# VH-VL binders against p39960r1967to2165: the designs that were tried, part 37

Target 1, 199 residues: p39960r1967to2165
Amino acid sequence: VPLEDVCERENTLIPTIVVKLLEEIELRGLDEVGLYRIPGSIGSINALKNAFDEEGATDNSFTLEDDRWFEVNAIAGCFKMYLRELPDSLFSHAMVNDFTDLAIKYKAHAMVNEEYKRMMNELLQKLPTCYYQTLKRIVFHLNKVHQHVVNNKMDASNLAIVFSMSFINQEDLANSMGSRLGAVQTILQDFIKNPNDYF
Below, E stands for the ipSAE of ESMFold2; O stands for the ipSAE of ESMFold2 at other seeds; V2 stands for 0.75 times the mean of E and O plus 0.25 times the DockQ between their complexes.

## First folded at step 22 (VH-VL; framework fv_disitamab)

Design DD3 (at its last fold request DockQ between E and O 0.92; V2 from the best seeds 0.71)
Fold by ESMFold2, look of step 22:
Structure DD3 (fold): chain C 199 residues (1-199), chain A 121 residues (1-121), chain B 105 residues (1-105)
Amino acid sequence: as target 1 above (199 residues)
Amino acid sequence: EVQLVQSGAEVKKPGATVKISCKVSGYSFTSYWIHWVQQAPGKGLEWMGWIDPSDSYTYYNQKFKDKATITADKSTDTAYMELSSLRSEDTAVYFCARLPYSDFWNYFDYWGQGTLVTVSS
Amino acid sequence: DIQMTQSPSSVSASVGDRVTITCRASQDIRNYLAWYQQKPGKAPKLLIYDASNLQSGVPSRFSGSGSGTDFTLTISSLQPEDFATYYCQQYDTYTFGGGTKVEIK
């Protein structure tokens, strides 16, 4: 289901499943070693995803305060599975080249950091509201994960790598000959380290 | 052009150690995980583990964790796999491989050419 | 661990034949499955990812289907260059099927 359709159906700015999963990880998962880099069991992830799809899709009374959902990496895996199954990436097909072209130019030393940040902010303001608000929620979440790096071993660079798939789909990556993946990682690392510069 | 170029075939005696290299080119070494896969003679493929070259974090198939040591050298864009205490059953072709995204739930889009390790008395 | 059962272990076929290879996972792996082709002395080559998506540059006579536990690879009209061994792989824990050797009859 498209992100915009979910937010419209729920009358929300951010999908309810995203909010619930991230809140639970922030509550009890920030110190998990290898968070977002080590998968949970796919059986547990499937069970949680099915529960959301069948019981939690339209009912805000659905909660993760249940002993079935003890495994933190299953909750993290469910979140990543949700993002993977979105029909469009978080930069969207329409804008992914704009984002990545800017980062490629910056990496090639063809612009200064101040101009890069200004132009990146302009691109972010062009995203549809639900994309922007969902991205903002994710980035501040990942910043919290980054702040716990002493225990979880996942700094901003590690997180940028393992979340890059959510920002550029396989078709757009193949058309770029793979050059845009590093650009996505550069963008995400900066967002995660410096969220207040962008959001 | 993306390439993974492995070191050449090796013949070893039981008890020895071998270190196989996988030099990458055509992309940023630290942006992509490197996996290792064993193929014993006349057998199928078996996954051994991966490394994130950005911080050298490794994750092993439990079967291989006491046999293999995976490392990376960012200065030469090269991943390595060391096999210790070699036995005849370690005779196999060993492949390095790359994912299209450095994350779980992914497939191997590029492979090295393979390195035959033969362990014989 | 997720076991992958691939069948048949071998197929004897002629150019132009339709060939179907199956792979069964021991638990629900959604669509997290790839198919590879391997010729003797060569590395595997990716054909299909996410169960049904054709890799760029792979001929359209190859197709994949299935989800959950049961998956198929189909070669609609076998060509001389298609005689090889084919492997499925689940990519939650990276277990491969045992392989299917497609031989000329």
Scores: ipSAE 0.703, ipTM 0.866, lowest interface PAE 1.5, mean pLDDT 90
Fold by ESMFold2 at other seeds, look of step 23:
Structure DD3 (fold): chain C 199 residues (1-199), chain A 121 residues (1-121), chain B 105 residues (1-105)
Amino acid sequence: as target 1 above (199 residues)
Amino acid sequence: EVQLVQSGAEVKKPGATVKISCKVSGYSFTSYWIHWVQQAPGKGLEWMGWIDPSDSYTYYNQKFKDKATITADKSTDTAYMELSSLRSEDTAVYFCARLPYSDFWNYFDYWGQGTLVTVSS
Amino acid sequence: DIQMTQSPSSVSASVGDRVTITCRASQDIRNYLAWYQQKPGKAPKLLIYDASNLQSGVPSRFSGSGSGTDFTLTISSLQPEDFATYYCQQYDTYTFGGGTKVEIK
């Protein structure tokens, strides 16, 4: 299901599953060594996804503090599985090339940092509200993970790498021979380190 | 052009150590994890572990945790796997492989040519 | 550990034949499965990823299907260069199937 359709159906700015998963990780997972880089078991992740499909969609009292959901990496894995299953880039399919072209020019020294940030902010303002708000929520979450790097061993660079495919289409990767992936990593690292420059 | 070039075949005695290299070219070494795979005669392919070259973080298949040590050298764009206390059942071809992007739940789009390690008394 | 049961272990076929190879996972692995071709003395070569997506440069006579626990690789019209060993591989814990050797009849 497209991100906009989920937000419209739920009458929310950010998908409910995203909010619940990120809140739980922020509550008890920020110091987990290798967070987002070590997988949880797929059996636990499938069970959690099934519970959201059956219980979480219709029960406002549904909580992730249940004994069934004690494995932090299963909660983190469920979030990454959700992103993997979205049909569209978190930069939106329509705008992903605008974002990555800008970062490619910046990496090639074809513009100065001040101009790059100005143009990046202009692109962000053009995103549909659901995309912007979901991206903002994720970036501030990853900034919190980054702030805990002494314990979790996941700095902004590590996080940018392991989330990069959520911001590009796999077919576009084959077309660009990886240049789009590197551009996304550059964008995300900057967002994670400096979220207030953009959001 | 993405390439993973491994060191040549090795013949070792039981109890010895071997260090296999995997030199990459055609892409940013630190942006992609490197995996290692064993192919023993008659046993098929078996995954051994991976390394994130950016910070040398490693993740091992528990079977190989006490046998293999995976490292990376950013100055030469080379990953290494050291096998210790070699035994005859360690005789195999060892491959390094790359993911199309660095994350779990992924497949191997590029492989090294393989390194045959033969352990004989 | 997720076990992958691959069948058959070998098949004898002629050029032009349709060949079907199956893998079954011991748990639901969604579409997290790849297929590889390996010729003697060579590294495996990726054919199919995410169960059904054809890798760039792979001929369209190769196709993959399935999800959950049951997966197939199909070669619609076998060519001389397709005589090789084929492996499936799941991406949660990276277990490979036992392989299927496709031999000339």
Scores: ipSAE 0.723, ipTM 0.869, lowest interface PAE 1.4, mean pLDDT 89
ESMFold2 (binder alone), look of step 22: mean pLDDT 91; pTM 0.913
ESMFold2 at other seeds, look of step 22: ipSAE 0.721; ipTM 0.872
ESMFold2, look of step 23: ipSAE 0.680; ipTM 0.861
ESMFold2 (binder alone), look of step 23: mean pLDDT 91; pTM 0.915
ESMFold2, look of step 24: ipSAE 0.665; ipTM 0.856
ESMFold2 (binder alone), look of step 24: mean pLDDT 91; pTM 0.916
ESMFold2 at other seeds, look of step 24: ipSAE 0.680; ipTM 0.863
ESMFold2, fold request of step 25: ipSAE 0.602, 0.608, 0.613; ipTM 0.832, 0.832, 0.831
ESMFold2 (binder alone), fold request of step 25: mean pLDDT 91, 91, 91; pTM 0.918, 0.913, 0.913
ESMFold2 at other seeds, fold request of step 25: ipSAE 0.619, 0.679, 0.613; ipTM 0.835, 0.860, 0.839

Design DD4 (at its last read DockQ between E and O 0.85; V2 from the best seeds 0.77)
Fold by ESMFold2, last read:
Structure DD4 (fold): chain C 199 residues (1-199), chain A 121 residues (1-121), chain B 105 residues (1-105)
Amino acid sequence: as target 1 above (199 residues)
Amino acid sequence: EVQLVQSGAEVKKPGATVKISCKVSGYSFTNYWIHWVQQAPGKGLEWMGWIDPSDSYTYYNQKFKDKATITADKSTDTAYMELSSLRSEDTAVYFCARLPYSDFWNYFDYWGQGTLVTVSS
Amino acid sequence: DIQMTQSPSSVSASVGDRVTITCRASQDIRNYLAWYQQKPGKAPKLLIYDASNLQSGVPSRFSGSGSGTDFTLTISSLQPEDFATYYCQQYDSYTFGGGTKVEIK
C-alpha cells in the first residue's frame, strides 16, 4: 500500500503503525545493543504485524504494552518490515533521484556545505505532506537512537547503513546500488546527526 | 566491477589455525556487510556469520561461534575469517559473500571464489 | 532456526525439459527467499531473490514463485549449461535447502 493512501485512509499525517512502533522503541528500546542491526525472530514479527492488521484495525486502543510484545528487536523488526514492504522510496519515487543526485555532487566536492543544506531543504519542502511528516518522525527517532550509542552501539553511520534500502528506488537498488546507496547513506547520516538543520 | 578475491587453498594439521582473507574491490568496503559460508565436501551450504566492516560488529551462527573469528581491516578493504583448533571435519570450501545492501533478511549477490581448507594429519 | 526442506534431491532430465524444484520453510518467511545455481568448483550464483524477482543477467527460462512456506524454482526449457546444483536460502537465519542436483539423462 502506498504511504499516501495509508495516511489518507487513516486521515493522519503519519501511518498509525509507524507512530505506535516508534513510540514503544523510544519508551523501552533505545539502549538495546545492536538495535535495528540484530534481527528479532521472524515468527514474533509476523505475529505483531498480524495483530496490527487484525486488532489495530478494529480497536483504536490497541497498544504494544502487552506481554506478547516483550522482545524489543521484534518491535524494531516489525517497523523495518513495514518500511521494506512499502511500494516506493521514503523520498517518494518521483524525487529519490533529486535527493541522491544532490548528495553525489556534494560528495564529489562540487558544492559547499551551506549550498548543500539549502538545496536539501528546498527538496524536503517539495515532498508531499505525508512523506515529509513520516520522514521527520523517523529522522527524529533515529536521532534519539544515535544519542544512545554508548549503550546500543548504533551511531548515525550504522543507522544510515541499515535504513538506506528504504530510501532508494527498487530498480536503482538492483542497478546503481553502489553510488546511489552511498548517497542515501550520506543524506541519512547528516539528517540523523543534525535533524534541526532540516526539520 | 564488484569483486571479492579470497586467499589460496590451505593444508593444515589438526589443532592448527588458519586465516582466510577476502579482499574487496569495486565498492565502498565499509558500506556493506560481509558474510562467510562453509561448504563441506559433497555437502550443501551453511552460513557462519557476518561482519559490519564500518565498526567491526560481528554476528555468528551459534554452531560456529567457538570455531570462527571474523574481522575486517578498513585500511586494506579486507575481511578475514580465522578458524581455530582445526579438526578433520573443518575440511571445506569457505566463501565470503556480499549482500546487495546491509540489513538483516537478505541474500548474497556477490561471492568470493572460495578457499579450500584441508585438515589432515 | 527455520528449517528448509528442498526437493527433489536430484533430477535426471534432458535438454528442453521443464524442471521444477521446491523448498518448504518450517514457518512463514513471507517472500524472504533466494535461489542459487552452483556448478562444481565454483561459487553459487544468484538466480532469484525475494522469491520471484529475476536477478540481472539470468535467462528468462528461470522463474520463481511462492510465498509464506512453499516456494518453487522452475526452469521452463532446460539448456546444457543448466546442469548444476540448485539451492534455496531463507533470509532470517540464512539456512540453505539441501540442494537439488540436475543431471543429464
Scores: ipSAE 0.739, ipTM 0.882, lowest interface PAE 1.4, mean pLDDT 90
Fold by ESMFold2 at other seeds, look of step 22:
Structure DD4 (fold): chain C 199 residues (1-199), chain A 121 residues (1-121), chain B 105 residues (1-105)
Amino acid sequence: as target 1 above (199 residues)
Amino acid sequence: EVQLVQSGAEVKKPGATVKISCKVSGYSFTNYWIHWVQQAPGKGLEWMGWIDPSDSYTYYNQKFKDKATITADKSTDTAYMELSSLRSEDTAVYFCARLPYSDFWNYFDYWGQGTLVTVSS
Amino acid sequence: DIQMTQSPSSVSASVGDRVTITCRASQDIRNYLAWYQQKPGKAPKLLIYDASNLQSGVPSRFSGSGSGTDFTLTISSLQPEDFATYYCQQYDSYTFGGGTKVEIK
C-alpha cells in the first residue's frame, strides 16, 4: 500500500505501525549490538507483521506489550520489512532523482555546504506531508540509534548503508556502479548526524 | 565494470592455514558487504559469512565461526578469508560475492571466479 | 535455519523442452528468494530475484513464480546454453537449495 493511502486511511501523518515499532525500539532496543544490521528470526517477524495486519486493523488498541514480541531484532526486522514492502521510495518516486542528483553534485565538490543544505531543505519542503513527517520520524530515530554506537556498533555510516534501499527507485538497483546508492548514503549520513539542520 | 577477482588455487596439507583474497573493482568497496560461499566437490552452495568493509564488522554462519576469519583492507579494496586448521573436508571452491545493496534480506548479483582449496595428505 | 528442498535433483531434456524446477521453504519466506544458474567451473549467475523478477540481461524464457513456501523456476524453451545446474536461495540465512542439474537428452 502507498504511504499516502495508509496515512489517509488512518487519519495520521505517520503510519501507526511505524510509530509503534520505533517507540518500542527506542524504549528497549537502542543498545542491541548490530541493531538493523543483524536480522531477527523471520518467523517472529512474520508473526508480528501479521498481527499488525489482522489485530491492528480490528483493534486500534493493539500494543507491543506482549510476550510474543520479546525479540528486539524481530521488532526492528518488522520495521525494515514494512519499509521494504512499500511500493515507493521514501523520497517519493517523483523526487528521488532530485535528491540524489543534488547529493552527487555536492560529492563532486560542485557546491559549498551551505548551498547544499539550502537546496536540500527546499526539496524536503516539496515532499508530500506524510513522506516528510515519516522521514523526519525515521531520521530522529536513527540519530538516537547513532548516539548509542558505543554499545550497538551502529554509527550513522552503518545506518545509512542498511537503510539506503528504502530511498532508491527500483530501476536504480540495476546500476552496478551504485552511484545513486552512494548518493543516498551521503544524504542519510548527514541527516542522521545533523537532523536539526534539516528537520 | 564490477569485478571480484580472487587469488589462485591452493594445495595444502592438513593442519595448515590458507588466506584467500578477493579484490574488487568498478564500485566503491566500502559501500557494499562482501559474502563468502563454500562449494564442496559435487555439492551445493553453503553460505559462510559476510563483512562490512566500512568498519570491518563481520557476521558468520555458526558452522564456520571457528574455521573462517573474514577481513578487509580498504587501502587495496580487498577482502580476505583465512581458513585455519585445514582438514580434508575443507576441500572446496570458495567464492566471494556482492549484494545489490547492503542489508540482511538479500541475494548475490556479482561473484568472484572462485578459489579451489585442496587439502590432501 | 530455513531448509530449502529443491526438486528434481536432475532432469534430462532436449533443446526446446519446457523445464520446471521447484523449491519449498520450511517456513514462510514471503517472496525473499532468488534463482541462480551455474555452469561447471564457473560462479553462479543470478537469474531471478524476489521470486519473480528477471535480472537484467537474462532471457525472457526464464521465469519465476511463487511466494510463501512454494517456488518455481520455468525455462519455457530450453536452449543449448541453458544446460547447467540451478539453485534457489532464501534471503534470511542464505540457505541454498540442493541444486537441479539440467542435462542434455
Scores: ipSAE 0.753, ipTM 0.886, lowest interface PAE 1.3, mean pLDDT 90
ESMFold2, look of step 22: ipSAE 0.725; ipTM 0.875
ESMFold2 (binder alone), look of step 22: mean pLDDT 91; pTM 0.920
ESMFold2, look of step 23: ipSAE 0.684; ipTM 0.858
ESMFold2 (binder alone), look of step 23: mean pLDDT 91; pTM 0.921
ESMFold2 at other seeds, look of step 23: ipSAE 0.734; ipTM 0.879
ESMFold2, fold request of step 25: ipSAE 0.667, 0.708, 0.659; ipTM 0.861, 0.870, 0.856
ESMFold2 (binder alone), fold request of step 25: mean pLDDT 91, 91, 91; pTM 0.922, 0.915, 0.920
ESMFold2 at other seeds, fold request of step 25: ipSAE 0.694, 0.675, 0.728; ipTM 0.871, 0.854, 0.877
ESMFold2, last read: ipSAE 0.680, 0.708; ipTM 0.858, 0.873
ESMFold2 (binder alone), last read: mean pLDDT 91, 91, 91; pTM 0.922, 0.916, 0.921
ESMFold2 at other seeds, last read: ipSAE 0.645, 0.628, 0.743; ipTM 0.845, 0.837, 0.886

Design DD5 (at its last look DockQ between E and O 0.75; V2 from the best seeds 0.00; counts 0 for: pae E 2.2 > 2)
Fold by ESMFold2, look of step 22:
Structure DD5 (fold): chain C 199 residues (1-199), chain A 121 residues (1-121), chain B 105 residues (1-105)
Amino acid sequence: as target 1 above (199 residues)
Amino acid sequence: EVQLVQSGAEVKKPGATVKISCKVSGYSFTSYWIHWVQQAPGKGLEWMGWIDPSDSYTYYNQKFKDKATITADKSTDTAYMELSSLRSEDTAVYFCARLPYSDYWHEFDYWGQGTLVTVSS
Amino acid sequence: DIQMTQSPSSVSASVGDRVTITCRASQDIRNYLAWYQQKPGKAPKLLIYDASNLQSGVPSRFSGSGSGTDFTLTISSLQPEDFATYYCQQYDSYTFGGGTKVEIK
C-alpha cells in the first residue's frame, strides 16, 4: 500500500504502525546489540504484522506491551519489513532521483557543504506532508539508535548502510554499480548525525 | 565483473587450524556482507555465518560459533574464515558468498569457487 | 530454525522434459526464497530470487512460483546443461533444502 494512502485512510501524518513500532524500540530496544542488523525470527515478525492488521488497525488501545512481543529484533524486523513492502522509496517515487542526484553532485565536489544543505532542505520542503513527517520520525529515531552506539554497536554509518535500500529507486537497486547507493548512504548518515540541520 | 576468489585446498591433521581466504574484486568490499557456507562431501549446503566488512561485525550460526572465526581485511579486500580444532567431520568444501545489499532477507548472488578442507590422520 | 523440505531427492529425465521441484518451509517465509543450481565441482549459481524473480542471465525456461510455505521450481524443457543439483534456500535464517539431483535418463 502507498504511504500516502495509509496516511489518508488513517487520517494521520505518519502511519500508525510506524509510530507504534518505533515507540516500542525506543522504549526497550535502543541497547540491543546489532539492532537493525541482526534479524528477528520471521514467525514472530509475521505474527506481529498480523496482529497489527487485525487487532491494531485503528484500535488506539492496541499496544506492544505484551509477552508475545518480547523479541526486540522481531519488532525491528517488522518495521524493516513494512519499509521493504512499500511500493515507493521514502524519498517518494517522484523525488528520489532529485535527492540522489544532489548527493552525487556533492560527493563529486561540485558544491560546498553549505549549498548542499540549503538545496537538500529545499528538496525536503517539496515532499508530500506524509513523506516528510514519516521521514522526520524515522531520522530522529535513528539518531536515538546512533546515540546508543556504545551498547548497540550501530553508529550512523552502519544505520545508513542497512536502511539505504528503502531510499533508492527499485530500478537503481537492480542496476546500480554503487553511486546511487553511496549517495543515499551519504544523505542518511548526515541526517542521522545532524537531524536538526534538516528537520 | 564481480569475483570472489578463495584460497586453495588444504589437507590437515585432527586438532589443527586452517584459515581460508576469500578475495573480492569488481565491487566495493565494504558495501556488501560476506557469508560462509559448508558443504560436506555428498551432502547439502549449510550456512555458517556472515561478516559486515565495513566494521568487521560478525554473526554466526550457533552450530559453528565455537568452530569458526570470520574476519575481514579492508586493506586487501579479503574475508577470512578460520576453523579450529579440526576433526574428520569438518572435511568439506567451504564457500564464501555475497548478498546483493548490506541487509538481511537477501539471496546469495555471487559465490567463491570453494575451498576443500580435508582432515585426515 | 526454519526447516526446508525439498522433493524429490532425485529425478531421472530426458532432454526436453518438464521438471518440477518443490520446497516446503516449516513456517511462513513470505517470498524470501531463492533457488540455486550446482554442477559437480562448482559453486552454486543463483537462478530465482524472491520465489519467482528470474536472475539476470538465467534462461527463461526456469521459473519459480509459490509463497508462504510451498514453493516450486519448474524447468519447462530440459537442456543438456541443466543436469545438476538444485537447492532452495530461505533467507530469514539461511537454511537450505536437501537438494534435488536432476540426472540423465
Scores: ipSAE 0.581, ipTM 0.828, lowest interface PAE 2.2, mean pLDDT 88
Fold by ESMFold2 at other seeds, look of step 22:
Structure DD5 (fold): chain C 199 residues (1-199), chain A 121 residues (1-121), chain B 105 residues (1-105)
Amino acid sequence: as target 1 above (199 residues)
Amino acid sequence: EVQLVQSGAEVKKPGATVKISCKVSGYSFTSYWIHWVQQAPGKGLEWMGWIDPSDSYTYYNQKFKDKATITADKSTDTAYMELSSLRSEDTAVYFCARLPYSDYWHEFDYWGQGTLVTVSS
Amino acid sequence: DIQMTQSPSSVSASVGDRVTITCRASQDIRNYLAWYQQKPGKAPKLLIYDASNLQSGVPSRFSGSGSGTDFTLTISSLQPEDFATYYCQQYDSYTFGGGTKVEIK
């Protein structure tokens, strides 16, 4: 299901599943060693995904404070599975090259940091509201994960690496110039370290 | 062009140690995890573990955690796997492999050519 | 961990034949499955990822299907260069099927 359709159907700015998963990870998962890098069991992830499809859609009392969901890495895995299953990337297919071309120029020293940030902010403002708000929620979440790096071993660089799939699909990556994955990682690192510069 | 080039074949005595190298080119070494896979003669493939070269974080198949040590050298774009206390059962071809994204739930899109390790009395 | 049962263990076929190889996972792995081709003395080569997506540069005679626990690889018209062993692999915890050796007459 497209992100826009979910937000419209729920009458929300951010998909409810995203908010609930991220809130639970922020509640009890920020110190998990290898968070977002060590997978939870796929059986637990499937069970949680099914619970959202059946229980979470119709029950406001549905919470992740249940013995079934003890495994923090399964909650994190469910979130990454949700992003993986979106039909479009978080930069959108229409804009992903605009984002990555900008970062490629910055990495090549073809622009100064102030110009890069200004132009990046302009691109972000062109995203549909649900994409922008969902991206903002994710970036501030990953900033919190980054701030717990002493315990969880997941700094902004590690997080940028393991979330790259959400921003450029595999077919576009295979057909892109050699540094496009690095461009995504540069964008994400900067967002995660400095979220208030962009959101 | 993405390439993973492994060190050459090794013949070792039982009890010895071997260190296999996997030098990468054509991509950013620190942006991709490196996995290792064992293939014993006439047998199928068995996954051994991976390393994130950006910070040297490693994750092992429990079967191999006391046998294999995976490392990375960012200055030479080279991953290593050391096998200790070699036994005849360790005779195998060992592959390094890469994912299209450094994340779980991905396939191996590029492989090294393999390194035969023979353990013989 | 997740066991992958692959069948048949071998098949002998003629050029032009349809060849079907199956792989069964011990639990639901969604579409997190790849198929590889391995020729003697060589590294495996990726054919199919996410159960049904054809890797770039792989001939269209190869196709994959299935989800959950049951998966198939099909070679619609076998060619002489398709002599190889084929492996499935689940990538939640990275276990491989036992392999299927395809012998060309």
Scores: ipSAE 0.674, ipTM 0.860, lowest interface PAE 1.6, mean pLDDT 89
ESMFold2 (binder alone), look of step 22: mean pLDDT 90; pTM 0.908

